# Ledger of designs, part 3: VHH binders against MLP-like protein 328 (MLP328)

Target 1, 151 residues: MLP-like protein 328 (MLP328), of Arabidopsis thaliana (Mouse-ear cress) (q9zvf3)
Amino acid sequence: MATSGTYVTEVPLKGSAEKHYKRWRSENHLFPDAIGHHIQGVTIHDGEWDSHGAIKIWNYTCDGKPEVFKERREIDDENMAVTFRGLEGHVMEQLKVYDVIFQFIQKSPDDIICKITMIWEKQNDDMPEPSNYMKFVKSLAADMDDHVLKA
Key: E = the ipSAE of ESMFold2; O = the ipSAE of OpenDDE; V2 = 0.75 times the mean of E and O plus 0.25 times the DockQ between their complexes.

## First folded at step 1 (VHH)

Design C02 (framework vhh_7pa5_2)
Fold by ESMFold2-Fast, scan of step 1:
Structure C02 (fold): chain B 151 residues (1-151), chain A 122 residues (1-122)
Amino acid sequence: as target 1 above (151 residues)
Amino acid sequence: QVQLVESGGGMVQPGGSLRLSCAASGFTFSDYAMSWVRRAPGKGPEWVSTISSGGDYTSYADSVKGRFTISRDNAKNTLYLQMNSLKPEDTALYYCAKEYTVEWGDTYFDYWGQGTQVTVSS
């Protein structure tokens, strides 16, 4: 079994890449209202909602289980990408590297893709691969689509 | 039904210590992250500390970091908060909590029980 890897998926979404990027980059405070069945809370540990290098704490439910995740974000405005670098939380009990990149790519005037890249490394060989977390973040992007369209 | 019963509060002098306990029932305790939340008179709930379901991850509010330690015993369905170097500003009702929501400017938590009063007298 692989001890490290990279998962990539593409989520088809509607509307503007700029609006979707803005939601993920600068407006995480809207997540509990938009997708409360996944995300129950987001708080700033350091920085601002739109700061490069901001540290945020997420309270969420994955597969029916409440979890906490602390991350530091990196902003790449040229590529319309935001990277969440895992620092602490339930995910980090399983993984020692967990970096998730959300990139928003305009394909047509009304259609975009959210390209999700997950770079991971397990704490040890007994840990499962994080396919459940990939499914989870894909669901966040998909379920956010309708709410970004309304904005 | 979910029940959380807090205990261990009391009166201490500044610099003193207290250990709070929370007995949980009505849910599978080992499946949930748990938190301590406090409420001072005239204030909203203030998050204090969180511990992951397995106990391997902990986080603390800046105001208590280095002084408080959160822990849990999943076999006994019990959550703990060890409070050292207590300050007058730590005076509050302390609740244990299972869930979170975020609202504008504040973080709100679901909790059950009366809470346990901690008073740091000068």
Scores: ipSAE 0.000, ipTM 0.096, lowest interface PAE 20.5, mean pLDDT 83

Design C03 (framework vhh_8dlx_2)
Fold by ESMFold2-Fast, scan of step 1:
Structure C03 (fold): chain B 151 residues (1-151), chain A 122 residues (1-122)
Amino acid sequence: as target 1 above (151 residues)
Amino acid sequence: EVQLVESGGGVVQPGRSLRLSCAASGFTFSSYDMHWVRQAPGKGLEWIGNIYYSGSTFYNPSLKSLVTISRDDSTNTLYLQMNSLRAEDTAIYYCARVEYTIDTGEYYFDYWGKGTLVTVSS
């Protein structure tokens, strides 16, 4: 039987929710420059950098291991949210559902939060829960903060 | 010395299947991501797909239903299985090793084989 769950975390960031959202929504090509210790590459498989439904391939290092992730994205401008729907890659060997939602919420003129929601379902009962991947995506948001502030 | 040697090419009839091999030597094969690339006569290079050191695969979406990439780390061998071959699959097939670029975080092909020719004709 498959087991499933949902993780939620909030990452406090500085500056503009609009600028952070723009980076995740439209400017993934800047990720290797900004956080190259996590993300080594990102390429368009289908669509454009700012397209709803675009499919991208990510080359990254998680827990010291190089991995690849292919995702289809959904854009929600009203809520300043981007959803990454897992399609293929190392994560998908462990999970048959892996959807990560990044929402950017302005709390004060200089403070925002990135609310990360991870919806997951394991390939089978013997697979571990994706807590390491939650830690990883939280680190991406946190480390991007300094680069977005300079933009 | 790093070497990649493709084999298994030849003349094959349309609709048939063919498996290509790539024998790797001179490096720790199990630690590297490997790619398949082809070049049809008079055309540019076309990326077929890759297999990561972990066994995960990614394919050119135009070819995804027609090919399977696999590896046998115990024999340092990379494979490309092709099904439902058509005349337009006539090409020289290359295997390649990839390394990551420090400056950009992107990868590049650092070693290529000499290729194996596949000709699909009646």
Scores: ipSAE 0.000, ipTM 0.102, lowest interface PAE 19.3, mean pLDDT 84

Design C04 (framework vhh_8k46_1)
Fold by ESMFold2-Fast, scan of step 1:
Order: C-alpha cells, then structure tokens, then sequence
Structure C04 (fold): chain B 151 residues (1-151), chain A 123 residues (1-123)
C-alpha cells in the first residue's frame, strides 16, 4: 500500500472554460443551490468569495455521510486553475496532505475538460487511499456542468 | 462487445526495445482515455502509462519516465507503448485498459481491460 500519491483525472464538460473556472474561483456561494445533493453549505472563514488565499468551510455529503472541510484556496488565473489546500475536517483525519487542483482547459468552442489533480499523504498506514474523495470531487465537476450551462 | 487486443510482447535482451499495440473495438475509442498496466510474477498490478482521449496529455510512472512513450492513433482505434532501454525489472505481462477519465494510480479500476501480452527482458 502507498502512503502518499497523486491522482489525476480529466472530466469532459460542455461550454466555456471561463464560465466553469468562474464558478469554482469566484462563485462557491452558488454550489448548494446547484448541487445540493453533494454540497449543503459553504461559508467564508477568511477573505472574500473571489480572493487568493481565502479560507472557506464546506458542509457536504460524501458516501451518504455528512462531513466538514476547511480549505485555503490558491488562484492561478493564467492557467485557469484553482487549488484547494486541506486544513481541517473529516478528510484530514485520514490524510495529512490533501491538495486538490481544478484546471479548466478549452478544447473546442463547445467542449472543455476539467483536469483534477489530487496530491495526498495518509496520516498512517491503517488509513485507506482517498479514492472515494477523488470520485467525490469528479462528481462535483460533472454535476455542475448543467448548472454552468444554464447560467 | 468490447475488445482490447494487446500484442507486441516477446523476449528481448537488456537495453533492447519493443513496441506494444492495443487494438480497440466495440466502443467509441475517441471518447476514452487509454492506459497501460503491468504485473510481474508474484507482484501487484502497477500503472505504467496513460494517454488522454485526444492524445494531448500523457502520464508515466516514475520507473519508466524517459524510457517509455505512449501514443495513440484514433483513426486506427489503437494505442501504443514504445519501450526503450528495457531492463530485467520491466519483465511482466502488460495490459491495456480504457476508461472515460484518465486515472494515474493502479488503485482505480478502468472500465475495460484487454488480455495481456508478455514481455520478458533477459540475457
């Protein structure tokens, strides 16, 4: 069993990379209304909705279980990427490193990919690899697609 | 019916080269990422390389970086693995796999798997 690793996935989405990036970068307050079956709430702990280094707290359901996650975000406008660096929460009981990068890449006028990179390190050898969390963040990007298209 | 037909394996000396091919049928190849995995006798299956549906992104295990190159030809529904500077440690059965999303870790399960092709690197 690995104690640390990097997962990468590419999620095909429709429309504009700029619109998807804007949703993840600046409009997290829209997540509970868009994908309420995954995300029940998002609150600002420090900063603004669109600021580099903002700290946010997420209330969500993963595998039928309510969880809380506190993260500090990093914005890279040149690459249309936003990084969520894990600070506290249920996932951090399993992992001591949990960094998730969402990058939005235009492939054609109507097709984009969301490239998700998860850098992780387990708290100890008894913890499972975070494949469930990777599936979860993939589902967030995929399920957000219809909502971004309708905006 | 989905099929992935891996071929190109064989016996080579250390330092030699082989090119593996994986011919796909029964699904829309252009919509799928393709990966290569290997399993040596008595060891777990491990990730080797992956290529996105368009060919624009490639990923490699640290053990093969600089020696192996993955590519695809969507007009032929085929993915390739060019293996250079082969080592005894590369001896394994090599499997090709397909999924809608690229996965870099062997812990994830690909949607479709082919029959393996055996690579033996020995003097």
Amino acid sequence: as target 1 above (151 residues)
Amino acid sequence: AVQLQASGGGFVQPGGSLRLSCAASGFTFDDYAMGWFRQAPGKEREFVSAISWSGGSTYYADSVKGRFTISRDNSKNTVYLQMNSLRAEDTATYYCAAEVYIEVTSDYEYDYWGQGTQVTVSS
Scores: ipSAE 0.013, ipTM 0.301, lowest interface PAE 8.5, mean pLDDT 86

Design C05 (framework vhh_7aqx_2)
Fold by ESMFold2-Fast, scan of step 1:
Structure C05 (fold): chain B 151 residues (1-151), chain A 123 residues (1-123)
Amino acid sequence: as target 1 above (151 residues)
Amino acid sequence: QVQLQESGGGLVQAGGSLRLSCTTSGRTFSDYTFSWFRQAPGEEREFVGAISRSGGSTDYADSVKGRFTISRDNAKNTFYLQMNSLKTEDTAVYYCAADSYVTLEWYDSYEYWGQGTQVTVSS
């Protein structure tokens, strides 16, 4: 098995890229209400909700297990992309690199794609590839769709 | 913003080796993904290789895989392209590039570019 790699997936969503981007960029405080079966809490460790370089802590359920993830985010308004750089948490016990990019691309007036890129490197050869985490982040984008449309 | 300065280009015989260096400024060196690109006469710019922020993940164009190695030295704010078993078709201007965001397309989205250094491989 590979010790590092890049996963890419495209999630078709409805509405505007701008509204979806805003939710992921600036409004993570709305996630527990919108997708509470996935995300139970989000708190600011450093910075603001909409700050480039903000550090946030996520409490979530992945594969039926409660986990914690601490990340530093990077905002790229030109490309409508937000990058989550993994710092600490359950994911980082498995991976020494875990960078997830969410990019929002308008394809037609009513249809967009959320392109998710996960760049990963294992802590050691015995760790599994993070396909379960790719499935998880894909489900976050998909389940958020209806809630962004109603906003 | 970061400034990129290249060195190590020159004339070399086929089968020879060169090491290119790219130096950057600032305490944020570890925050960047670094890449090398090249442009041969009359051709479009092409990707050569990239190294992740941690240094543990690398990617190479098929044409150079097994011959070129990219590496980084965070203590020196420098990253390198070790070029072995050089071929005449490796003749090009080589550019170093840095990106604080990983973009979905590896080519045209890099934030910072060096000025380029000429590599000429003679038969």
Scores: ipSAE 0.000, ipTM 0.105, lowest interface PAE 15.6, mean pLDDT 82

Design C06 (framework vhh_4orz_3)
Fold by ESMFold2-Fast, scan of step 1:
Structure C06 (fold): chain B 151 residues (1-151), chain A 120 residues (1-120)
Amino acid sequence: as target 1 above (151 residues)
Amino acid sequence: EVQLVESGGGLVQAGGSLRLFCAASGFTFSEYAMAWLRQAPGKRREWVALITSGGDTDYADSVKDRFTISRDNAKNTVSLQMNSLKPEDTAIYFCATEYIYVDEGWYDYWGQGTQVTVSS
């Protein structure tokens, strides 16, 4: 097994890259209402909802298990990308590096992709690779699609 | 729409060589692993070669040291150089892209594949 790696996937979504990016960049407070089966809560630990460098705490359910994740985010408006840098939580018990980049790319007037890149490094050789977390973040983007279209 | 189009197959005598090509479209090619699989008459589809997004390669024991997989990210192509071909290499060859999630497996291969026939 590898001790570090990078996972990449592309999630096809409908509508506007700008609206999807806005939801992930500035409107995390809407996540529990939109996808409450995944995300039960999100709170600001430091900064604002739309601040570069803001630190947020997420309460979520992954593989039927309630977990907590604390992250610092980086905003890249030129590339319509937001990066979540893992700081603390259940994920960080397995990984010492966990960075997830969501980039929104317009492909046609009605179609976009959300490109998700996960950069990871295990705490030690006995830890599993984070494929379950990649599946989880992919499902967040996919399930958010309908709610962004209605906004 | 993800599309993979194979080409380069043909009829060749034992000991000969062929180069297969796969043209990819509809996704960010450079960021996914690519593989070649084959299906011989009356047999299950089997994996032949893999190249990761970073360029690392792996091969089935039956083709190791005879086949070389490579990719050209500028052209969105993956190729398979097949040397020292044997009658046992006769099969339809398919290219495939991997979900880069380890536990999700492979996308279904697209297209008709390319037929390779090796005569004795």
Scores: ipSAE 0.000, ipTM 0.106, lowest interface PAE 18.0, mean pLDDT 83

Design C07 (framework vhh_7z1x_3)
Fold by ESMFold2-Fast, scan of step 1:
Structure C07 (fold): chain B 151 residues (1-151), chain A 120 residues (1-120)
Amino acid sequence: as target 1 above (151 residues)
Amino acid sequence: QVQLVETGGGLVQPGGSLRLSCTASGFTFSDYEMNWVRQAPGKGLEWLSGISSSGDTISYADSVKGRFTISRDNAKNTLYLQMNSLQPDDTAVYFCAREWTVYESGYDYWGQGTQVTVSS
């Protein structure tokens, strides 16, 4: 089994790349209302909702299990990407590196995607690969699309 | 030869239940994460549920959470999907997939699928 790796996936979207990017970049406070079945809360630990380097704490349910995740975010407006650098939480008990990049791309008028890249490294060889977390973040992006369309 | 064979589909009334099975051969089933995905008439592929190689980690799409249960028997090389409270919108071909990949223009999956029709 691999001790580190990179997962990449593309989630097709119907809502605009700009509206999705704004939601992930600046409006995380709307996540519990939009996708409360996944995300129960999000709070600022340091910074603002839209600041580069802000540290946020997420309360969420993954695979029926309540978890907590603390991250520092990096904003890349030129590429419409936001990176979540894992700092603490249940995920970080399995992984010493957990970086998730959400990039919003309009390839053509009818081809809009969220490209998710997960860079990971296990705490030790006995830990499972984080394929369950990849499915989780993929579900967040897909389910957010319905809310963005209704807004 | 790697092979995945889905069975258990059929015609069922709204509110009914079905249990799908997927029998794997040609690879070490216990080494792989398994998934259930479906395709409704005229629609794209929808991921439904995933289960880790050990069976310890399980996830569901919101459309099926609380109604469907995924499980596996590594000794029998078999993946299961218990479907309860079926709705007309659950009408689709159901596939099991060893590797699930989402692309901007499509999806990768394996198996021939089994048809589930929910109608009155």
Scores: ipSAE 0.000, ipTM 0.083, lowest interface PAE 20.4, mean pLDDT 83

Design C08 (framework vhh_7pa5_2)
Fold by ESMFold2-Fast, scan of step 1:
Structure C08 (fold): chain B 151 residues (1-151), chain A 121 residues (1-121)
Amino acid sequence: as target 1 above (151 residues)
Amino acid sequence: QVQLVESGGGMVQPGGSLRLSCAASGFTFSSYWMSWVRRAPGKGPEWVSTIDSGGSSTSYADSVKGRFTISRDNAKNTLYLQMNSLKPEDTALYYCARDTYFEVTSGFDYWGQGTQVTVSS
């Protein structure tokens, strides 16, 4: 049985990779206003909104259930990628490793791809694979598209 | 089973060098920020250095800045601390710590058993 794995998906989005990357990297305080049906709140536990190594706490709804997630983020400006390292929360009750990488890649002047890589490891063999969380983070990127375009 | 095992300590004269190693097992090493913390006789724990999961970002206590270098090898699940220009004040038991991200100088879990560094003539 698979007790660990890596999921990869590509979300086609419009506009500038730089603007999408900036939203995910530095502007998480805008998420509840932009996609409030998914994200109800984001607070800083440690660091700044735009700092490498900042720790943030997310209040969100996944599959109709309110959940909390605490993560440490890593910024990679060279590759226009931000990594969320899972620390605590509902997800971490199922998983002992939960790392999600969002990379923004310009494909044409008006089209980009958000490449999402999820690295996971279960707490034990009886836990489900986190395919529902992959669907969730894909939805966050897709639903943010119009809001980033409007800036 | 999470384990952190430190090695490389010893006795050295002032101005000397030592390289500490920490062998990690039982967790996905490449997913965690790692730190070195030390405890001198009669004193509380002092944070020494932290490295991010990928090894590109490092931070140091003012007392060791410019003398110590933290690094990691994710393929070998090993954390290192290169200690140069050692001073008697660096005498301490050195611990490898998995950073649990609560606070800069606290919130570490799975502290190793430590390795002793003694700087004296």
Scores: ipSAE 0.000, ipTM 0.292, lowest interface PAE 13.4, mean pLDDT 87

Design C09 (framework vhh_8k46_1)
Fold by ESMFold2-Fast, scan of step 1:
Structure C09 (fold): chain B 151 residues (1-151), chain A 124 residues (1-124)
Amino acid sequence: as target 1 above (151 residues)
Amino acid sequence: AVQLQASGGGFVQPGGSLRLSCAASGSTFSDYAMGWFRQAPGKEREFVSAISSSGGTTYYADSVKGRFTISRDNSKNTVYLQMNSLRAEDTATYYCAADEFYTVTYDEDAYDYWGQGTQVTVSS
């Protein structure tokens, strides 16, 4: 029975890695308008929209259920990666560690990969593995593709 | 949607080698993350190995690390599992599985499509 683990996925997207990275790094305020069926709101708890260490609160729908998630982000411009470190919320009722890294990698002039790494640890042994949250964050990246491409 | 067909199983003696193949048909195979799972009689299904859509990321169960190698050929719509230094405890029915959301994971619930199994028996 795994009590901790790491999931990795690669989401193929269109356009530029720089534009996708900018959206996730600096423009979370655009998420409710772009993918409102997933994300209903994002607010700053501490810091700025584009600052390393900013703390944000997300209101979202996962598996048809409204949830709240508070995270602290880390910015890695050299690798075009942003890390969301879980602090509070519905996810943290199941997990005591929930860190999600989004890295944007250019593959061709019009094609990129969003590499998502989820590092997790359960609150206790009877909690399920967070495969549903992995599917959720993949769907965020995939559904954002058209909105970043047209921006 | 994708259809999967596993093959390459058989009887082999301890220390021997086998290569399993998982042939895909239907939608775009190269978009899918692929996994191998196995189930021995009377036991639960367990994770063996997984590979990302590009082939750039692989996962292995601790019990098979250093002995098994997963690879894929997207031009042939096929995933391979090269099994070396086989042991009696590797005896199982081996299943291949696909995740259309590109997840490379050991969680079997993440996989959307499953192939028919191929039996591997390691015995002297």
Scores: ipSAE 0.012, ipTM 0.319, lowest interface PAE 8.9, mean pLDDT 87

Design C10 (framework vhh_8dlx_2)
Fold by ESMFold2-Fast, scan of step 1:
Structure C10 (fold): chain B 151 residues (1-151), chain A 120 residues (1-120)
Amino acid sequence: as target 1 above (151 residues)
Amino acid sequence: EVQLVESGGGVVQPGRSLRLSCAASGFTFDDYGMHWVRQAPGKGLEWIGNIYWSGSTFYNPSLKSLVTISRDDSTNTLYLQMNSLRAEDTAIYYCARDLTYYEIGAFDIWGKGTLVTVSS
C-alpha cells in the first residue's frame, strides 16, 4: 500500500533568472566544478546537454553516501522550468515516482527565486518520505548561486 | 485568523468540467501566492499548481493540460478550473497559502477541503 506526496520550497538566489535557468537547463557539465562536494560527475546517456528529453546519469554524495541517479529531463522555456524525472538509481529503490521541477523566477533586478517542486510516491509503506532528498536538491540550488554569479 | 474555505466539490460524471473556489480571509490576499493541492483516498498530497501574487501561474506538468488556476483579488477568491475529469481525479481538494522560503511544504493548508467524486 504505497503513499505519495508533493513537497514545495523556494530558494532565494542572486542575479538573473536567465543565467540560473541556463545552468540547470543547458550546462550540467559545469556542476562538478561548481559544487563538487555534492556532485562528483554527470554524463549524457542519451541526447545532448541542452536537449528536451535528454537522459543523464549523476554521481553525487547525499548524507555522506555516494549515490547514482538516472533521469530524463523536460524543458519548459516559457516558464523557465526544467523537470527531472527519475528513472533509476538509489532514489528509485525508495520511490517509484520522483519528479523534481526547478523553476526560476525573477523577483527584482538582482534577486530571483528558485522554486523546487518534488512529486513523489514510495515503493511501499515501509520506505521513509524523501525529506532528505528535498534538503539535498535545495542545497544544490543554494550552493550553485555563487558560481553562477561569478560566471 | 488565517482561513481558507474551499467549495464547489461534489459528484461529477467522467468527461465533465468543474470549477472549485477558495475564499480567503484573515490576511492580505494579494500579497501571497496561492496553491491548489489534492489528496486521493489512501494517497499523499499531490501538488496541482500555483498562482503568484503577480498573476503568473505554474502547473504540475502531469496536469497542465487539464487545469487552469486564476484569482480575483477584489473578492479574495482563488479558482481551480478542471476539464475532462477522470475517475483518478477523485480526491479532496485543498487551497493553500504560499510560505516563501520554507524548506518542505512551502504553503499552509487551512480548511477541510472540498471533496470531488468522479463517478457515473
Scores: ipSAE 0.000, ipTM 0.207, lowest interface PAE 10.8, mean pLDDT 85

Design D01 (framework vhh_7aqx_2; at its last look DockQ between E and O 0.05; V2 from the best seeds 0.00; counts 0 for: pae E 12.8 > 2, unsure alone 64.8 < 65, placed apart)
Fold by ESMFold2-Fast, scan of step 1:
Structure D01 (fold): chain B 151 residues (1-151), chain A 123 residues (1-123)
Amino acid sequence: as target 1 above (151 residues)
Amino acid sequence: QVQLQESGGGLVQAGGSLRLSCTTSGRTFSSYAFSWFRQAPGEEREFVGAISWSGGSTDYADSVKGRFTISRDNAKNTFYLQMNSLKTEDTAVYYCAAKPYYGSYLRSEYDYWGQGTQVTVSS
């Protein structure tokens, strides 16, 4: 059984990489309105909505369970990537490393992919692999697609 | 949603080659990672090989490295296992499996499985 690992997925989305990147980089305050069945709230703990190094607290439902996640974000405009580094929350009770990178890549004028990379390490060997969280973050990107297109 | 179907199994002599195909239905194929597993008589299913959505990453069990190659054709909604230099110990039912991300090869993490195709390698 693995105690650490890296998961990768690529989510096909419509429209522009720039618009999707902007939503994830600068407009997290729109998430509860767009995908309220997943995300019930997002608040700033430190920084601004578009700050490199901003710390945000997420209230969300994963596998029917309400959870809280506190993260510090890193912005990479050159690669159109945002990294969410886990600090506290339900996820961090089972993982001591939980870093999720969302990168937006234009493939054609109307088609993009959101490449999601999850770097993880368990608190101890008895903890499960974070497969449920990978499926969750993939669903966030997929369900956001229509709302970004309408913006 | 994904449904999987294997083909290409059969009888082959040791040292020979065989190519297995796994076809899928559904519009989510391009976003899925795929793996091959095998199960010999009286044994548990074991990992054989994996490929990421883009095809940019592959991984193999130590017992098949250098002999087997996994590939995918997203335009055809198909992925393959090219098996070269077959050995009698490669005899097994081969299963294709899918999940919506790459990087875990635990049997329990795969949501979708094919029916299996028999590969028999004779001496």
Scores: ipSAE 0.240, ipTM 0.642, lowest interface PAE 3.9, mean pLDDT 89
Fold by OpenDDE, look of step 2:
Order: C-alpha cells, then structure tokens, then sequence
Structure D01 (fold): chain B 151 residues (1-151), chain A 123 residues (1-123)
C-alpha cells in the first residue's frame, strides 16, 4: 500500500462552471441546505467566508459517521479552482496531508467537468488509503449539481 | 414543525453563573442545529452561540467566548447555555432558535424561535 498519493477524478456536471465555482468558492453556507445528507454544518473559524486563507469547520457525514473537518481555503479565480487544505478533524487523524482541489472546467455551453484532485499522505503506514473520502467528495460535487442548476 | 421553550432565566449577581435550557418538540431533535440569541432593551437581537446537529461543533460570539458553553442532550430533546462569569452587559432576553443546518447565524435563517427567557445580571 502506498503511504502517499494523489487521487484525480472528474465528475460531469451541467450548466455553468462559473456557477459551480461560485457555490464552492463563496456560497459554502448553502451546502447544509443543498446537500444536507452530506453536509450538516459549516462555520467560519478564521477570516471571511469567501476569503483566501479562511479557515472553516465542516460537519459532515461520511460512510454513515458524523465527522468534523477543519480546512484552510485557497482560492484560484483564474482557474476556477478551490483548495481545501486539511488542518484538523477526523480525516486528519489518519492523514498528515489532506488537500482537496475542486476545479470547474467548461466543456460545452451546457456541460462542465469538476476535476477533483486529492493529495494525501498517511500519518503512518498502518493507516488506510483515503479512497472512501474520494468517493465522498465526488458525491458532494455530483449532488450539488441539481441545486446549482436551479439557482 | 418544531416548538422551542426556554427556561432557567432569572436574576443573578455579576460573576455568577446560570444555565438556560431549551426544550424542543415536534420534529426530531437531531435534525436541527440550535442557537442562542439575546436581545437587550433597545438593542438588536444578537447571536450568542450555536451547536451543530451532532453536537460536534460549537461557535460563540466573541463577547461570550470562554464564559458561555452550549451543549445538547438528545435523550431529553434539550440543549443548554451554560453562562459563567456573568456580566451586567449580559442582561437580556435570551432566545433559543433552530434551523436545519449549522453555520451562518443570521436571524432570518432560523425557522423556529422560542418565546425567550429573561436574564438579569446585577452589579
């Protein structure tokens, strides 16, 4: 088993890359309402909600378990990419590095791709690979689609 | 439909402690995040603190950080505001509120409110 790695996946979505990017960049407060079965809460710990470098705390359910995640946000408006840099939380108990990047790419007037990159490093060799978390974040992107389209 | 009812308010001296309770009924207790607000006479209703649906996260206004603690008891469908080191400026009507998600604490986001309980801190 690998001690570190990078997962990359693409999730097909509909509509505008800009709208999707805006949701992830600046509208995190809508997540609990939009995809409450995944996300139950988000709060700003430091900084402003849509600011680069802001620290946020998420309450979410992964594999049926309620978990908490603290992350530092990086914003790349030029590439419509948002980075969640893991700081603390349940996933960080097993991972030393946990960075998730969502990039939204317009492919056609009505179709986009969400490119998800997950950079990870285990705390130690006994920890599992975070494939379940990749599945989780894919689900977030996919399930947000309908809500963004209706907005 | 969720109904909220505050209790535990009263008169307390500065430096004292008080614990407020908010009992909920209606929909499942675990389906909601809860917050405490307060409103002093002539002032706007202001955010005091919040607790997530799971109880895994809490947040507080700067004015009460380190002094107030929010907790919840799912078995009793009740959440609490433990207020320590009370100050005269903490005097207000305290309201509990509920919404289906945790985070962002605008009054307009909350679907349900209690009737409020008076807390008076004397010097």
Amino acid sequence: as target 1 above (151 residues)
Amino acid sequence: QVQLQESGGGLVQAGGSLRLSCTTSGRTFSSYAFSWFRQAPGEEREFVGAISWSGGSTDYADSVKGRFTISRDNAKNTFYLQMNSLKTEDTAVYYCAAKPYYGSYLRSEYDYWGQGTQVTVSS
Scores: ipSAE 0.000, ipTM 0.237, lowest interface PAE 11.6, mean pLDDT 93
Fold by ESMFold2, look of step 2:
Structure D01 (fold): chain B 151 residues (1-151), chain A 123 residues (1-123)
Amino acid sequence: as target 1 above (151 residues)
Amino acid sequence: QVQLQESGGGLVQAGGSLRLSCTTSGRTFSSYAFSWFRQAPGEEREFVGAISWSGGSTDYADSVKGRFTISRDNAKNTFYLQMNSLKTEDTAVYYCAAKPYYGSYLRSEYDYWGQGTQVTVSS
């Protein structure tokens, strides 16, 4: 059984990579209204909504269970990628490394993909692999698609 | 809004035991990490111990390690401080506190506080 690993997937989205990236990079305050069945709240712990190195706290529901997650974000505007580096949260009781990278790539004028990379390491060998969290973050990207407007 | 209510304080002889309870209401208990703090007369409020959302992680101030145990029962919306081998220096008002994440025990990071319960340890 693997004690650490990397999951990669791609989620097809519509519209503008820049608009999708802006939502994930800078506009997390819109998530509860857009996908409130998944995300009930986002709070700034340190920094600003659009700051590299900002720390944010997420209240969310995964597999019917309310959870909390604290992350430090890293912003890569050149590649339209944002990284959520796990600091604390329910997921960190199972994992000592949990980093999720969302990268938005324009494929054609109206078609994009969100490439999701999840880097993880278990707290110990008895913990499950985080496939449920990968399914969760894929659903966030897919469900947000309906709410991002094209310029 | 999370409301916290402590109970179980009182007078106890040195070497004795007490169990404090902190009951929550108003919002989902399972989304919060909880801590106990205490404040002796004329002193600043100090950290005693903390417990994560699941109860899988705990931490304690050095002064109480091995004597105090924190636990939680999410079904009852309650968390506990079991205090054994009490000393006169444990005399204080004990507060439960909650925040949306586990780690860092600075008082300014806690969103919700109880009203406190007095523990008095006599020699």
Scores: ipSAE 0.005, ipTM 0.205, lowest interface PAE 12.8, mean pLDDT 85
ESMFold2 (binder alone), look of step 2: mean pLDDT 79; pTM 0.814

